# Ledger of designs, part 12: VH-VL binders against Putative lipoprotein MlpA (mlpA)

Target 1, 215 residues: Putative lipoprotein MlpA (mlpA), of Myxococcus xanthus (p38371)
Amino acid sequence: CNFEQPETNCFVQESPSWAVKYDVVDSPKDANGDECTTTAPLVELMGVYKYVNPETGAAQLALRPATLASRAIADTTTTSADQTSLGSLDTEPKDHGFCHANDFAPAFVNVAASDTAAANTIRYEFTNVRVYSAAVAPGTQFTGELKYTSNGCTSSYVMRAVWPPAPCDTASTEPAENCGVGSGLNPEFAVVCQPTSATGTTGYCVPAGDIPSFK
Key: E = the ipSAE of ESMFold2; O = the ipSAE of OpenDDE; V2 = 0.75 times the mean of E and O plus 0.25 times the DockQ between their complexes.

## First folded at step 2 (VH-VL)

Design r11a (from r11 with heavy chain L100I, light chain K30R; framework fv_romlusevimab; at its last look DockQ between E and O 0.09; V2 from the best seeds 0.00; counts 0 for: pae E 17.8 > 2, placed apart)
Fold by ESMFold2, look of step 2:
Order: C-alpha cells, then sequence, then structure tokens
Structure r11a (fold): chain C 215 residues (1-215), chain A 121 residues (1-121), chain B 108 residues (1-108)
C-alpha cells in the first residue's frame, strides 16, 4: 500500500455534459402574478466544473446550462462567465455523502429584439445545490433548485442531474436506447428516459427519484 | 452573430473532385456538430451526415459512405466536404448546418448559404 | 429506416390558414422540427420540438404533433409565406436525421 493517506475531497465529475431534469414547483407567473406559459426545458445538458484554489483549498462549482451555451454565439452582450453560474462548494462531504454548493451567481444570456419579438433575457438562478459524492457513485449525481426567468415569466423547479448523459428514446425497444443495459450508465442508478419535449420520445436518461437515485 | 459562409459554386467534369468549404464564425466552432445536407435540382433535403468538430469523427448517412469525405480545419473554424469521382447525379446544392448544441443531433439552428455543384461534360 | 410523408403542395388564399402535414408511424412519439425554404435560399428553422418557435418567427406559425401526424399551421397567410416546408425528426437508426419530402405552399 502507499505510505501516505490523502484527505477526502468533494469529487465532482467534470464534464461539458450532464443530463438535468427540471420538475415544476411554482408554475410560471409574470411580475403581476398572472399566469404565463414560458417554462424551463424539461431536460437539458449542463456543463459542470470544479475549481479549487490551490493555496487555500477553497472550491467552487460552475454550472453552464446548454440552453444558455447554445444561445451564447448570438449574444454579443454577455460572456462565457455571464452564461455560467459559479457557487461555493464544500471541501469535504457532509450528511451522508453530499457536498453542498451555495451562493451561486445568476447565469444569463440576452436575446436581441427582432421585428417580431421583444428583447429577452434568459436567466437561471440556482440554490441549495447538493452533489452526491459518496464512494459508491462519487460526484455523478446532484440535486438543487432553479428559478427560471424568460419572456417576463418566472417559474421554479427542483433539478436532478446525472452523469454521463445518455441519449434515449421512450419508443425504442432496445434497452441501450431506453436507459437500460448498454446505455453507458451505472447499472445501479435509477433512471428514466425524459424526452426533450412534452410530445416527443427522444431525450436523455435522468434520475428517476430523489438524489441519490439508485435502484 | 453566428455565420456559416460556404465556398462558391463549382462547375466540374465527371470524374473530377470538388471540395466545398464551410467557414464558421461568431461561436466556438468545436462545441457544435457540423452537418451536411444535399438538395438535388427540384428535390427535397437529404441528410448526408455530420462531423464531430471536437474529435474530427464523421458519421455518414446510408448512401454517402464512399465518395464523400467530411473534414475539418479547426485552426480556421472550417468544415469541408470532398466529393471524389464526380457523377452527374452529384449535381446539387450542398449545405452545411450547425447542430443546436454539444452532443445534440436534434435540429439545425443555422445554415450556410449553400454551394451549387454542377457536373456536366 | 424511418419515413416522413408530406403532401407535395398546399394552396391557400391570403389571410386564411394553411395546414401542412407530416405523416409518420407513431410520429406523435417523436420531436418534429420544421424548416421554411424560399427559392434560392437556405432553409430556416420555423418550429422545433413540435410546437416551439425560434426567436423572430411570428406567432401565426404554430405546430402540433399527435398520433401519426404532425402539422405546421400558418394563420393569416401572407404572400411572403410562399415557400417549401420540410418536417424533420431525429431517429435512432442508421440515418439519424430524416426529412420529409417537402410541401410547396402557394398563396393564391
Amino acid sequence: as target 1 above (215 residues)
Amino acid sequence: QVQLVQSGSELKKPGASVKVSCKASGYTFTSYYMNWVRQAPGQGLEWMGWINTNTGNPTYAQGFTGRFVFSLDTSVSTASLQISSLKAEDTAVYYCARDIGYDSYEYFDYWGQGTTVTVSS
Amino acid sequence: SYVLTQPPSVSVAPGKTARITCGGNNIGSRSVHWYQQKPGQAPVLVIYYDSDRPSGIPERFSGSNSGNTATLTISGVEAGDEADYYCQVWDSSRDHVVFGGGTKLTVL
């Protein structure tokens, strides 16, 4: 065995792509409290990265939603930093293997006005993010809350995310294409295929239940 | 300000080769797949395949696994389609089209203006 | 290999509603995207995920998808809407991107 015994840290699988599902908590309302229809995506990919200050050991978690990244090219007014939400991250796991992340800055992108649509800011505000870091599945699932604002419409969600992203099709009879054997996911994960639209069948495998989501 | 600018129209003889280029600007080139779509005269859109701009790995649709080669020059944010041993039936407009996001192959948000390749004796 | 079927043409009077269909086996279980192509121009995305509109597309463009038919609906049709319209799905088979044959919309 090795002579040195390193300290445990909050491991996070860094990737440009995690699959994240949003489940509505507060339905969309405008500033006057009237109902509106704009919602967060049902599922999207998300960049997830960890930064550690080597001198202090302080850690940060960066979340970059694919919705913001995909619109970033058309937005000359925001930078990659604006389109990425940074928060503090615990240095050691707590409460049954969770690493908490807090104090996230909002992430946003501006969509310019056109002849047919007003200018819009798509804005993500993350809170209470918890990364599952226990040794059985270190840093491959997380949960948290999202406040989503677009087209003057604000709604809130619980988010649940898993790595790796696995494309899926609810209409497929092939297990590898429906979050089963051969999908590339840890077979102990409890996951379900979430289509990207309410009426479609194709999407990504997402946690089926509360994090940590296991069979 | 996403833009895909394709090379100019080509007039070629049967048996020659052609390379159609697609220069991307206004975004991180390697973060989005590039697709190629063919449209023969008076016909519909036909997907030819895509290339992963990060890895350079192409995927070709059925019927495009021979004389058609996708390539990249990431230093100038350019995807290219090479067609060898040109035949009359290769006469078409060729489009490049950007996939909407990383690891996504669902729909195309930006298209090049198209390059007309005409093959005649 | 998955097949999408569109009518070759649809004619509609100005100010009326055009409906362009896209047929496929169990297409209601798929995400359907629509493109508009005017003569000599590249296609432009007008509907994605069955019913969502990109920024800059007028609200009179809408989409639906159920059963074996997806439909692009254009209300208040204008002469500027004359174009070819293509539906498109992603498929998990060999040919991942499948287009319909296209529908020419003529405004009388």
Scores: ipSAE 0.000, ipTM 0.427, lowest interface PAE 17.8, mean pLDDT 85
Fold by OpenDDE, look of step 2:
Structure r11a (fold): chain C 215 residues (1-215), chain A 121 residues (1-121), chain B 108 residues (1-108)
Amino acid sequence: as target 1 above (215 residues)
Amino acid sequence: QVQLVQSGSELKKPGASVKVSCKASGYTFTSYYMNWVRQAPGQGLEWMGWINTNTGNPTYAQGFTGRFVFSLDTSVSTASLQISSLKAEDTAVYYCARDIGYDSYEYFDYWGQGTTVTVSS
Amino acid sequence: SYVLTQPPSVSVAPGKTARITCGGNNIGSRSVHWYQQKPGQAPVLVIYYDSDRPSGIPERFSGSNSGNTATLTISGVEAGDEADYYCQVWDSSRDHVVFGGGTKLTVL
């Protein structure tokens, strides 16, 4: 909890819910290099938490994808720790207001076999995570890379995240309902409504450009 | 732990109004859509619509426009369903249900216990 | 609008296997979820994403989905499994949730 920790220049908004977008970089491939069809969600919520060692001052960043956590409901083989990706975090911004986070442990769940489906492991591997911590918008945007694997099918993404999470509807003409004024987001943020599906209209507001995403 | 607790049973006359509440706890209320589902006596589940718990924007299913109003009180993590100009055909159990929709394929993982609304002269 | 079709009733003897179908045009391309509802109670999620089980749901419950039919399978049926079962999908074309008509499972 940040309230009980010393002040640091690498501020991160701790929350059980960030809005996260994944843009595909590499299409899904199996272990043989053949095409497969399993992909990460277009958008999802994510828990984000910062921990500081009071003795050493070392900081860590925890990422908990909501879809992974949801899948974990039936998983009796993995723990909450297994379902959370924990990495190191800079104590001060290094470049252009960014705090770097590295060395993330994979987050994963096991889906047990059934009469109609084989056992499956879903795994998130995060790298090159950068939290924007400049004074203008401290700890409310971050970016990175995701390697997503499900049932031996692996794909790669650029991850872009914003806080707070704001449900939206592209079919709405009301700004507050389509990532505009009244949505709860910083008015200076450049955001767009990302539906949860390619054909749907409802989803979450996500960064419209590279992080930091400003108008 | 996630919980949805609904208000108690209602007995109303035709033409009256009723408001059913659904109090959420154990999670961030404004991060998930809330759905309403109706079930008439001896009938199946019928989706009524959902509400954006962040913006308050409701979406109503066909047949549930006009007399049905979804609303929020975010200060107490409560969603409400108001039915005006009640008819005998509105007699049913009404459920609130939390929506998991962040991965394109929405389902309801937690349900309220239901509220029975009886409309009788 | 998208329509899900369930048989109105299915009967099974104790210890046997019950199969409840949910028909829909190209339903195999959708994610199907199942709910159990016992008399006088709220629905309970028993299967989500075609075949995943929530915590607390017995392994006797399984799901499959392909082609035009999704199936909820209950092996080793017990008296306590007697209930109504509903399949459900999300219809992206209208951004609506769709329930099947429900199936009453009777344990003989």
Scores: ipSAE 0.011, ipTM 0.500, lowest interface PAE 9.4, mean pLDDT 90
ESMFold2 (binder alone), look of step 2: mean pLDDT 92; pTM 0.942

Design t8a (from t8 with light chain K33R; framework fv_bebtelovimab; at its last look DockQ between E and O 0.03; V2 from the best seeds 0.00; counts 0 for: pae O 12.9 > 2, placed apart)
Fold by ESMFold2, look of step 2:
Structure t8a (fold): chain C 215 residues (1-215), chain A 121 residues (1-121), chain B 109 residues (1-109)
Amino acid sequence: as target 1 above (215 residues)
Amino acid sequence: QITLKESGPTLVKPTQTLTLTCTFSGFSLSTSGVGVGWLRQPPGKALEWLALIYWDDDKRYSPSLKSRLTISKDTSKNQVVLKMTNIDPVDTATYYCAHRPYYSGWTFDYWGQGTLVTVSS
Amino acid sequence: QSALTQPASVSGSPGQSITISCTATSSDVGGYRYVSWYQQHPGKAPKLMIFEVSNRPSGISNRFSGSKSGNTASLTISGLQAEDEADYYCSSYTSSYYVFGGGTKLTVL
């Protein structure tokens, strides 16, 4: 038999939930270049999965933002495939332990018109995704770039993600609730509590710096 | 506005224990990712890192000085304390405390003014 | 015996660009992705100028830029001004501790 499978070394922790922080690079602008107000979430959960074609050995990385999944409950015009961004994933690490993922298809959901808002498509476009695969924390952190479009308003971000997701509260003095001992995170990770809103205190522990984010 | 200020003795004798206090404002040491570090600079010489304490009470020490250093915090008083045992004239330096930001664990973005500690012979 | 080597001094005239190098002398210094640069005027505390190789904190002039190539990080100061005359230190993080270079005295001629 002439069938041969290539070896793959790019481990990714598969989970319905990673914690993802977005840091703005290009502030939101409309098609005319004027300022607008619609932005990506400060932090969200994200489904992350790796697929390998057993016949070719080709690997893919799937990213499914929780914001799209939550909006999809009422959307009968898009499928799970539309709400998930697939990209190619390297089979071998490079650049000191990074596995690159490229060529992501957009992920999107349709929001129907209401008595207060026009119909809209919320769109995520991921680029330059790099999964940290070195032995100290294989496949539990990644970084990349997001172009987010909603209500004709486009903005761009650096995204930094960590597994496992750890809920947190910036107002808590208990370490387990503020990204410390007992949170479930690797104690060597450099993480911070990112609230889900600008005025709230609850959110998720996210990487404190560039990936890999370690103390 | 983040500020830090070092306090403690200015003149110590060899073999004594040096105790330095860092009092800070404009941030909380209960915020995840945040830390406070201690550094020193002998007169006319390079900066040297001594110790770091994190919000979760995790501690890091200079490998060459680890046996002589103890760092602790009192989050309710916005203070970090460094103790250095068995002081010697070579320990004469300006001592700084500095803020370690939550967005980067590899740098110190705000520093105190420093306090000169002279070790007599 | 610092793991990071800097030249003892550099000089330049007002309006010129100068570069200060920081070279790792040990392979166990954290891949230099964690390089920071500090400016220190006489009698004052160090001031963070660059972190994570090339990022500038808020309020730092874009005349200051950082880069890395191989085992050497560089701080570049463009449009040199008299106020830039100071000592400059690089630092990095490795094996759960910080290391500092020996410092470089910048003289504005």
Scores: ipSAE 0.006, ipTM 0.537, lowest interface PAE 10.6, mean pLDDT 86
Fold by OpenDDE, look of step 2:
Structure t8a (fold): chain C 215 residues (1-215), chain A 121 residues (1-121), chain B 109 residues (1-109)
Amino acid sequence: as target 1 above (215 residues)
Amino acid sequence: QITLKESGPTLVKPTQTLTLTCTFSGFSLSTSGVGVGWLRQPPGKALEWLALIYWDDDKRYSPSLKSRLTISKDTSKNQVVLKMTNIDPVDTATYYCAHRPYYSGWTFDYWGQGTLVTVSS
Amino acid sequence: QSALTQPASVSGSPGQSITISCTATSSDVGGYRYVSWYQQHPGKAPKLMIFEVSNRPSGISNRFSGSKSGNTASLTISGLQAEDEADYYCSSYTSSYYVFGGGTKLTVL
């Protein structure tokens, strides 16, 4: 228990870095419904924070995608708050140990025009976020849906996240470097190495299955 | 970009009430999760947290100074006011207001330049 | 007695690496999870350098890094430069208040 956050059963591991995977549900479409090519990252880090109002007991969940934050460095038009998605969070676990989070404000950044590219807005819209807060693994996995928009191209994803963020290399035979023993992850977690690019081998360990992802 | 600026008297007499105003830009206290804090630093001494106000008007005070402090906000003016009663020479310090984000580890990531308040009879 | 203890001063030559420690000495610090580091030049406001033990805000040089072992957090400055000469404060969010260390004066020789 801290000064700002009274004790609650909806525990969330607060950290600037969770490992988050996005699995495509709907392929990218533009405003006209035509195919486009811009997609969310394969994997990224995400800041996750919980806040509780001690007077009301109301809780909030903040999600800050690292790739969005990185683009914010050159963005002078949006505030830091604009770059973070804040939603309401249950105070008690509900279905099967999950705490539900909803009503997220979009997180977004503006990318200024360049000689080779028009101005752009990158937007994250989170819905149906559920944090697994059961006693067996409190607040170290969560899932939800993401609607990602960039350059007018919108796609939808299932989001799956795990803490801590463990770097990995699919080319490595060392368990600690490939989401195994010594990686820092809960040994009971079912995780897999997700490279950050389609051609690369390095990335982060992410849930191998639906949340909660256990062996 | 986020900026903050402290304003108020630079000279205060003992037993009086110190009123400081923080005027900020680049963010709004209407935005959920945002907070503004006050801190101070006596000359040649360490930093000390005084108070914090959130977007939802939740207020937090230093336990040792709580009885003397009142923090308030005017969201429409982008201002936060700190009042400290029963001022004493020991309260001589540079006073800072700072932005408290909800996306980092409970830190103050942007600070005003501070205003030196001297308490003297 | 401060809840966080820092050395009064540290020094190093340009190009060297130095480390400043911050040790939690009070039970009020709890888990010591939210450790931050601030840099302060004379007559200037503090600048956030590290938050959550080891994370750098945008715009902060990668020469600054943070770590923690047990009840001791550490700020490491690699490739020491003249402009790094300043006071450094560690801070932590505790169960009831924000606490700061006594500060460390870094001198670049």
Scores: ipSAE 0.000, ipTM 0.506, lowest interface PAE 12.9, mean pLDDT 90
ESMFold2 (binder alone), look of step 2: mean pLDDT 90; pTM 0.934

## First folded at step 4 (VH-VL)

Design g11 (from r11 with heavy chain N54Y T55R, light chain R94S; framework fv_romlusevimab)
Fold by ESMFold2-Fast, scan of step 4:
Structure g11 (fold): chain C 215 residues (1-215), chain A 121 residues (1-121), chain B 108 residues (1-108)
Amino acid sequence: as target 1 above (215 residues)
Amino acid sequence: QVQLVQSGSELKKPGASVKVSCKASGYTFTSYYMNWVRQAPGQGLEWMGWINTYRGNPTYAQGFTGRFVFSLDTSVSTASLQISSLKAEDTAVYYCARDLGYDSYEYFDYWGQGTTVTVSS
Amino acid sequence: SYVLTQPPSVSVAPGKTARITCGGNNIGSKSVHWYQQKPGQAPVLVIYYDSDRPSGIPERFSGSNSGNTATLTISGVEAGDEADYYCQVWDSSSDHVVFGGGTKLTVL
C-alpha cells in the first residue's frame, strides 16, 4: 500500500520551505554569562536540501533558515552558501527509522551597522539533526538542536520540523486554517498552529509532540 | 543551566513506600521525556522506564510494573517515582535522566544527582 | 531482549590510549551512546550517536561502531578519567533502553 515502502535509504523531502519551531533549552546569555534578551524565532521557514555525491554515494544535508535570508538584505559580505548550514547525512536509516546528520558548518550573516543599530552577526549552529525516514512518513519530519547567537546573546533549543509548511491562524475555527482537515498536512500528523509572534495568532503548523509526531 | 535536582536520601522499612522527586529547570519541561534509572550497590545501570512529560503517560521496563509509579506535576516541572511495598532488593540509587524525547528515546544528556533509597529491617 | 557485553575492567597507563568495547548482535545498525560515572556521582554523557561528542567533553574521547562491536577510545588518558563506562542503545524490537554491564577503567 501507499505507506508501505522499503526503507533502503535516507530519503529527505527537499523543499525551500519546511516549518520549524524552537523550544528553549538554555536561555540567552552573553559572553560574561549574564542574561540577555535576544532569542531565536518562535517559528520560521527553513530550506531543506539533500546532496549526494554521484561518484561516492556520500550524502549531505543542507539547512537554510529563512531568518538569515531575510536579514541578509543588509549584508554585502555573506553569500547564500554562508546562510546555509551543510552537514553529513547517513546513507541508511538506523533501526529506529532515523537518519542522523552531523558536522554542520555554521550558517550566518554579518549585518552592517546602520544609523539606528550596531553591527551584528547572526549565527545558527545545528547539532544532532535526525530525519525520520520510515515508511509511514518518509523524510517529512526532522528534529535536532540549535545554538543561536545574535547581539552577543547565545541560547540553545530543540527544533522540530515538518513538511509541507502550512500557514495557520490560532484564532480561526476553520480546520483548514488551524492545522486540521484541509490544511495540506498528513491527517495522522499531530500538529499545532505556532504563531510567529508571541502576541499574534498567525504562524505555521508545527509538530505538536516528539518526532515522529503522530496522533 | 539545565538542571535536574532530586530529593534527599531515604531510609525505609520493608513494606513502606517512598516517593523520589526530580525537579527540572533551565528548559521547557514538556519538550523532553523523563527516564528513571536504578543502580543497586556495586551494580550497573538498569533502565526502569520513562514518562512522556507532555501527555503524562508512563512506560515501564519489564520488572518495574505494579509497585513502581511514574508521575508528573507540570506546574512545578517535577517528575516523581513512587515505590510501594518496599523490599530489601529495592535498595539502590535512583536517577532521573532527561531524554531529548523526540528521537526514539535514544540517550540521556542530563542526569539528576541521584537519590539513595535504603530498605533495611 | 537485546544484550550489550562490555569487559568488566580495563587498565591503562597515564598518557596511553584506552579502548573500551561494547559487543552486540549487529550493533552497527544501532546508535550507541556512552556514559562516564565516577564514584559517588551521576553518569555523564561522553559520546552519543556512535561518535558525536557533547560540548565540554575533551577531544581525547572518541567513538566508533561497526558490525558487532562499538568502541569508546580515550587517548592521552589522565588520572581523572578513572571511572565506570557504560554503553547504551535503544532496542526497537522491545521498545526498551539497554545498558551494557559497565567497564571499570583503572589508570595505573
Scores: ipSAE 0.050, ipTM 0.640, lowest interface PAE 7.1, mean pLDDT 87

Design g12 (from r11 with heavy chain S31Y N54Y N57K E106Y; framework fv_romlusevimab)
Fold by ESMFold2-Fast, scan of step 4:
Structure g12 (fold): chain C 215 residues (1-215), chain A 121 residues (1-121), chain B 108 residues (1-108)
Amino acid sequence: as target 1 above (215 residues)
Amino acid sequence: QVQLVQSGSELKKPGASVKVSCKASGYTFTYYYMNWVRQAPGQGLEWMGWINTYTGKPTYAQGFTGRFVFSLDTSVSTASLQISSLKAEDTAVYYCARDLGYDSYYYFDYWGQGTTVTVSS
Amino acid sequence: SYVLTQPPSVSVAPGKTARITCGGNNIGSKSVHWYQQKPGQAPVLVIYYDSDRPSGIPERFSGSNSGNTATLTISGVEAGDEADYYCQVWDSSRDHVVFGGGTKLTVL
């Protein structure tokens, strides 16, 4: 069941799916400082939710990476709460149009050991998340930083996200399938198709530039 | 680990020029803007401007145009500040500091150790 | 240009709470960042975006920002907290970083 959210000026488009891209800042390193190869996805879907305390007006932002949700299907040690990162959120945008969110709890999943692989924890640590909430594009783009750990490799990223999530194919000549007219995205957004793999062409439309990303 | 390592102290005569360097390591150089901040003896912090490390475009605060030039050598992840026609009032510690200038971060999470420039005769 | 005002000095006894203010017209609409500078050293970020702490900064450091005043609060003050503290904002109208004049915290 749903109830009406208290009015707030830090608008966030709630959705089980936003498209998020990660651009590497610090390459993967293991606990000894040596290079390793496990990285965050090139692009993934992310659940984005906002909670407002009706008595105090305090707001919270929840981020749920699809990678954690997918790996958690057979994981009996973590819950949906563990796979969701909950942080604070400003109630009013700053004069540059952003609402800051921070103090996020880590989101993680514990992958049990198998006969071919050791036990592994996939961990997302979000910091410096900012949702663009200016009137021209309220709550449909955000940016932030991610520290990603998997297989003992830790790496850092700038993440940039857009709603709605639009599937795309870099090989398609149809505008609706390559982040153009008919894709469902705001036509003023500067977006580009980001494949899910380095060798493939299918992926999701993601911001092409700095947030807010406009043409 | 993130480090910003600056060049050594300089003692110059009025009218000379000086170049202060700031070498970055431990992160992707072009993801963060490089700022320059000055601190005269016994005084507070004074923002001089920034350089976009991806485009190479500098932005100068009022009072730091003309004699002050920000530049980059991206091949060695180094930002530089050149001051020409040095004056006694240029005596200060000069700091480089990074910010995630993309996406409106505008705070400085890592600073160089500072370079002391003394102008005297 | 936008101006930030800090008291030049604040004194506090060990174990007590220090409060350092940063005044600015409608500063609550801006994001305030705080730096600690010890003699002969570079500044260190201790609070960003009004109230967030970087990794490694003790939880006794906290911040707030509303109306015309932002405040850095240091509870359970230790001798090692003695330093100059600077507030900082971004002035979007001029694309400029603005620092406060600094506050010397003396622990005695």
Scores: ipSAE 0.149, ipTM 0.686, lowest interface PAE 5.8, mean pLDDT 87

Design g13 (from r11 with heavy chain N57K D103E E106W, light chain R94S; framework fv_romlusevimab)
Fold by ESMFold2-Fast, scan of step 4:
Structure g13 (fold): chain C 215 residues (1-215), chain A 121 residues (1-121), chain B 108 residues (1-108)
Amino acid sequence: as target 1 above (215 residues)
Amino acid sequence: QVQLVQSGSELKKPGASVKVSCKASGYTFTSYYMNWVRQAPGQGLEWMGWINTNTGKPTYAQGFTGRFVFSLDTSVSTASLQISSLKAEDTAVYYCARDLGYESYWYFDYWGQGTTVTVSS
Amino acid sequence: SYVLTQPPSVSVAPGKTARITCGGNNIGSKSVHWYQQKPGQAPVLVIYYDSDRPSGIPERFSGSNSGNTATLTISGVEAGDEADYYCQVWDSSSDHVVFGGGTKLTVL
């Protein structure tokens, strides 16, 4: 680009949908340290919102995983607030362009037992969330860490996220359908198609590397 | 359980070469970059550089170009540091340490136990 | 070249609070990480991103970072806290990791 975009405070692109990928750090273990099989999604959509206290100027970041949002209809015991992880957010980016978000409350749902499944609590615990808020890509990529618990299995992940969410298909040779030119993402972003399942080809474009993920 | 296990101590003569290895386990090797940090006897920590575990591309700090080579063997989750034309001032404990791979925010949550390299005649 | 300045030593009585400073130009605009190193051992991360604690690190350890000074605070100091402490930042202008010179904490 031939001009510098103005940088003001910790900008975050608010949206009901960002595409987030999770790369496993610690494989699932139960409370006794034994292996178990329930993991976080390979990729999911996530609501991202910023709140500012009008009196103090203090900022907060809210993350609402689609997995929790989709289970909300079947959960009569938790509220929308429980299904959203709220943390603090820096008001000014660090000189590298990142805004830190800390002290996230856990987000969770209590899924009641049904005819086909036992009762289950799904819990997200976010730490070390960093939103890239520099002029070249203000508030459209973030990274952080996730501790995920479901069916008594706890596992940990590095998460990397990008806005806008762009659907993709790894089997497609059309660039627009496989995170290339015409996909809707900034062509300077380094992104790759992440399927929603290990055996499928359809998913979302996600950051290909460390944040900020550029070519 | 995350572990970084380094090769054993080395005693070398000036002009020789040495290869220090760092084997990672308990996590996805390519999710974290690998850094090398040196500590000369009685001195503080000195960052030498890092290697991108996804691309294999090394980046060296000022003063660690030429004689120092970072490499990977992803099939065994191992990073290696080779020092050629050893000098007495290379005597130090060499640590590998992982970082999350943020361009702007590097912290080392796990370290290898260290490999002592002694260069003497 | 960016420089982090630490006092070479700090002494504290058991049960009291130790404060170890890390000085740097506009260090408040950077993220500061802290490591504990006991003799003959590898460093251990005790604080990251200015004030966050890794799992297993006691609540007695806390951090802050503003202006030109970052501080590692250890409350209720125990004999086992005696070690060298290093601060560390990432300097974007040089694209390099920078360590402070280290502070030896002595518990008297």
Scores: ipSAE 0.018, ipTM 0.597, lowest interface PAE 8.1, mean pLDDT 86

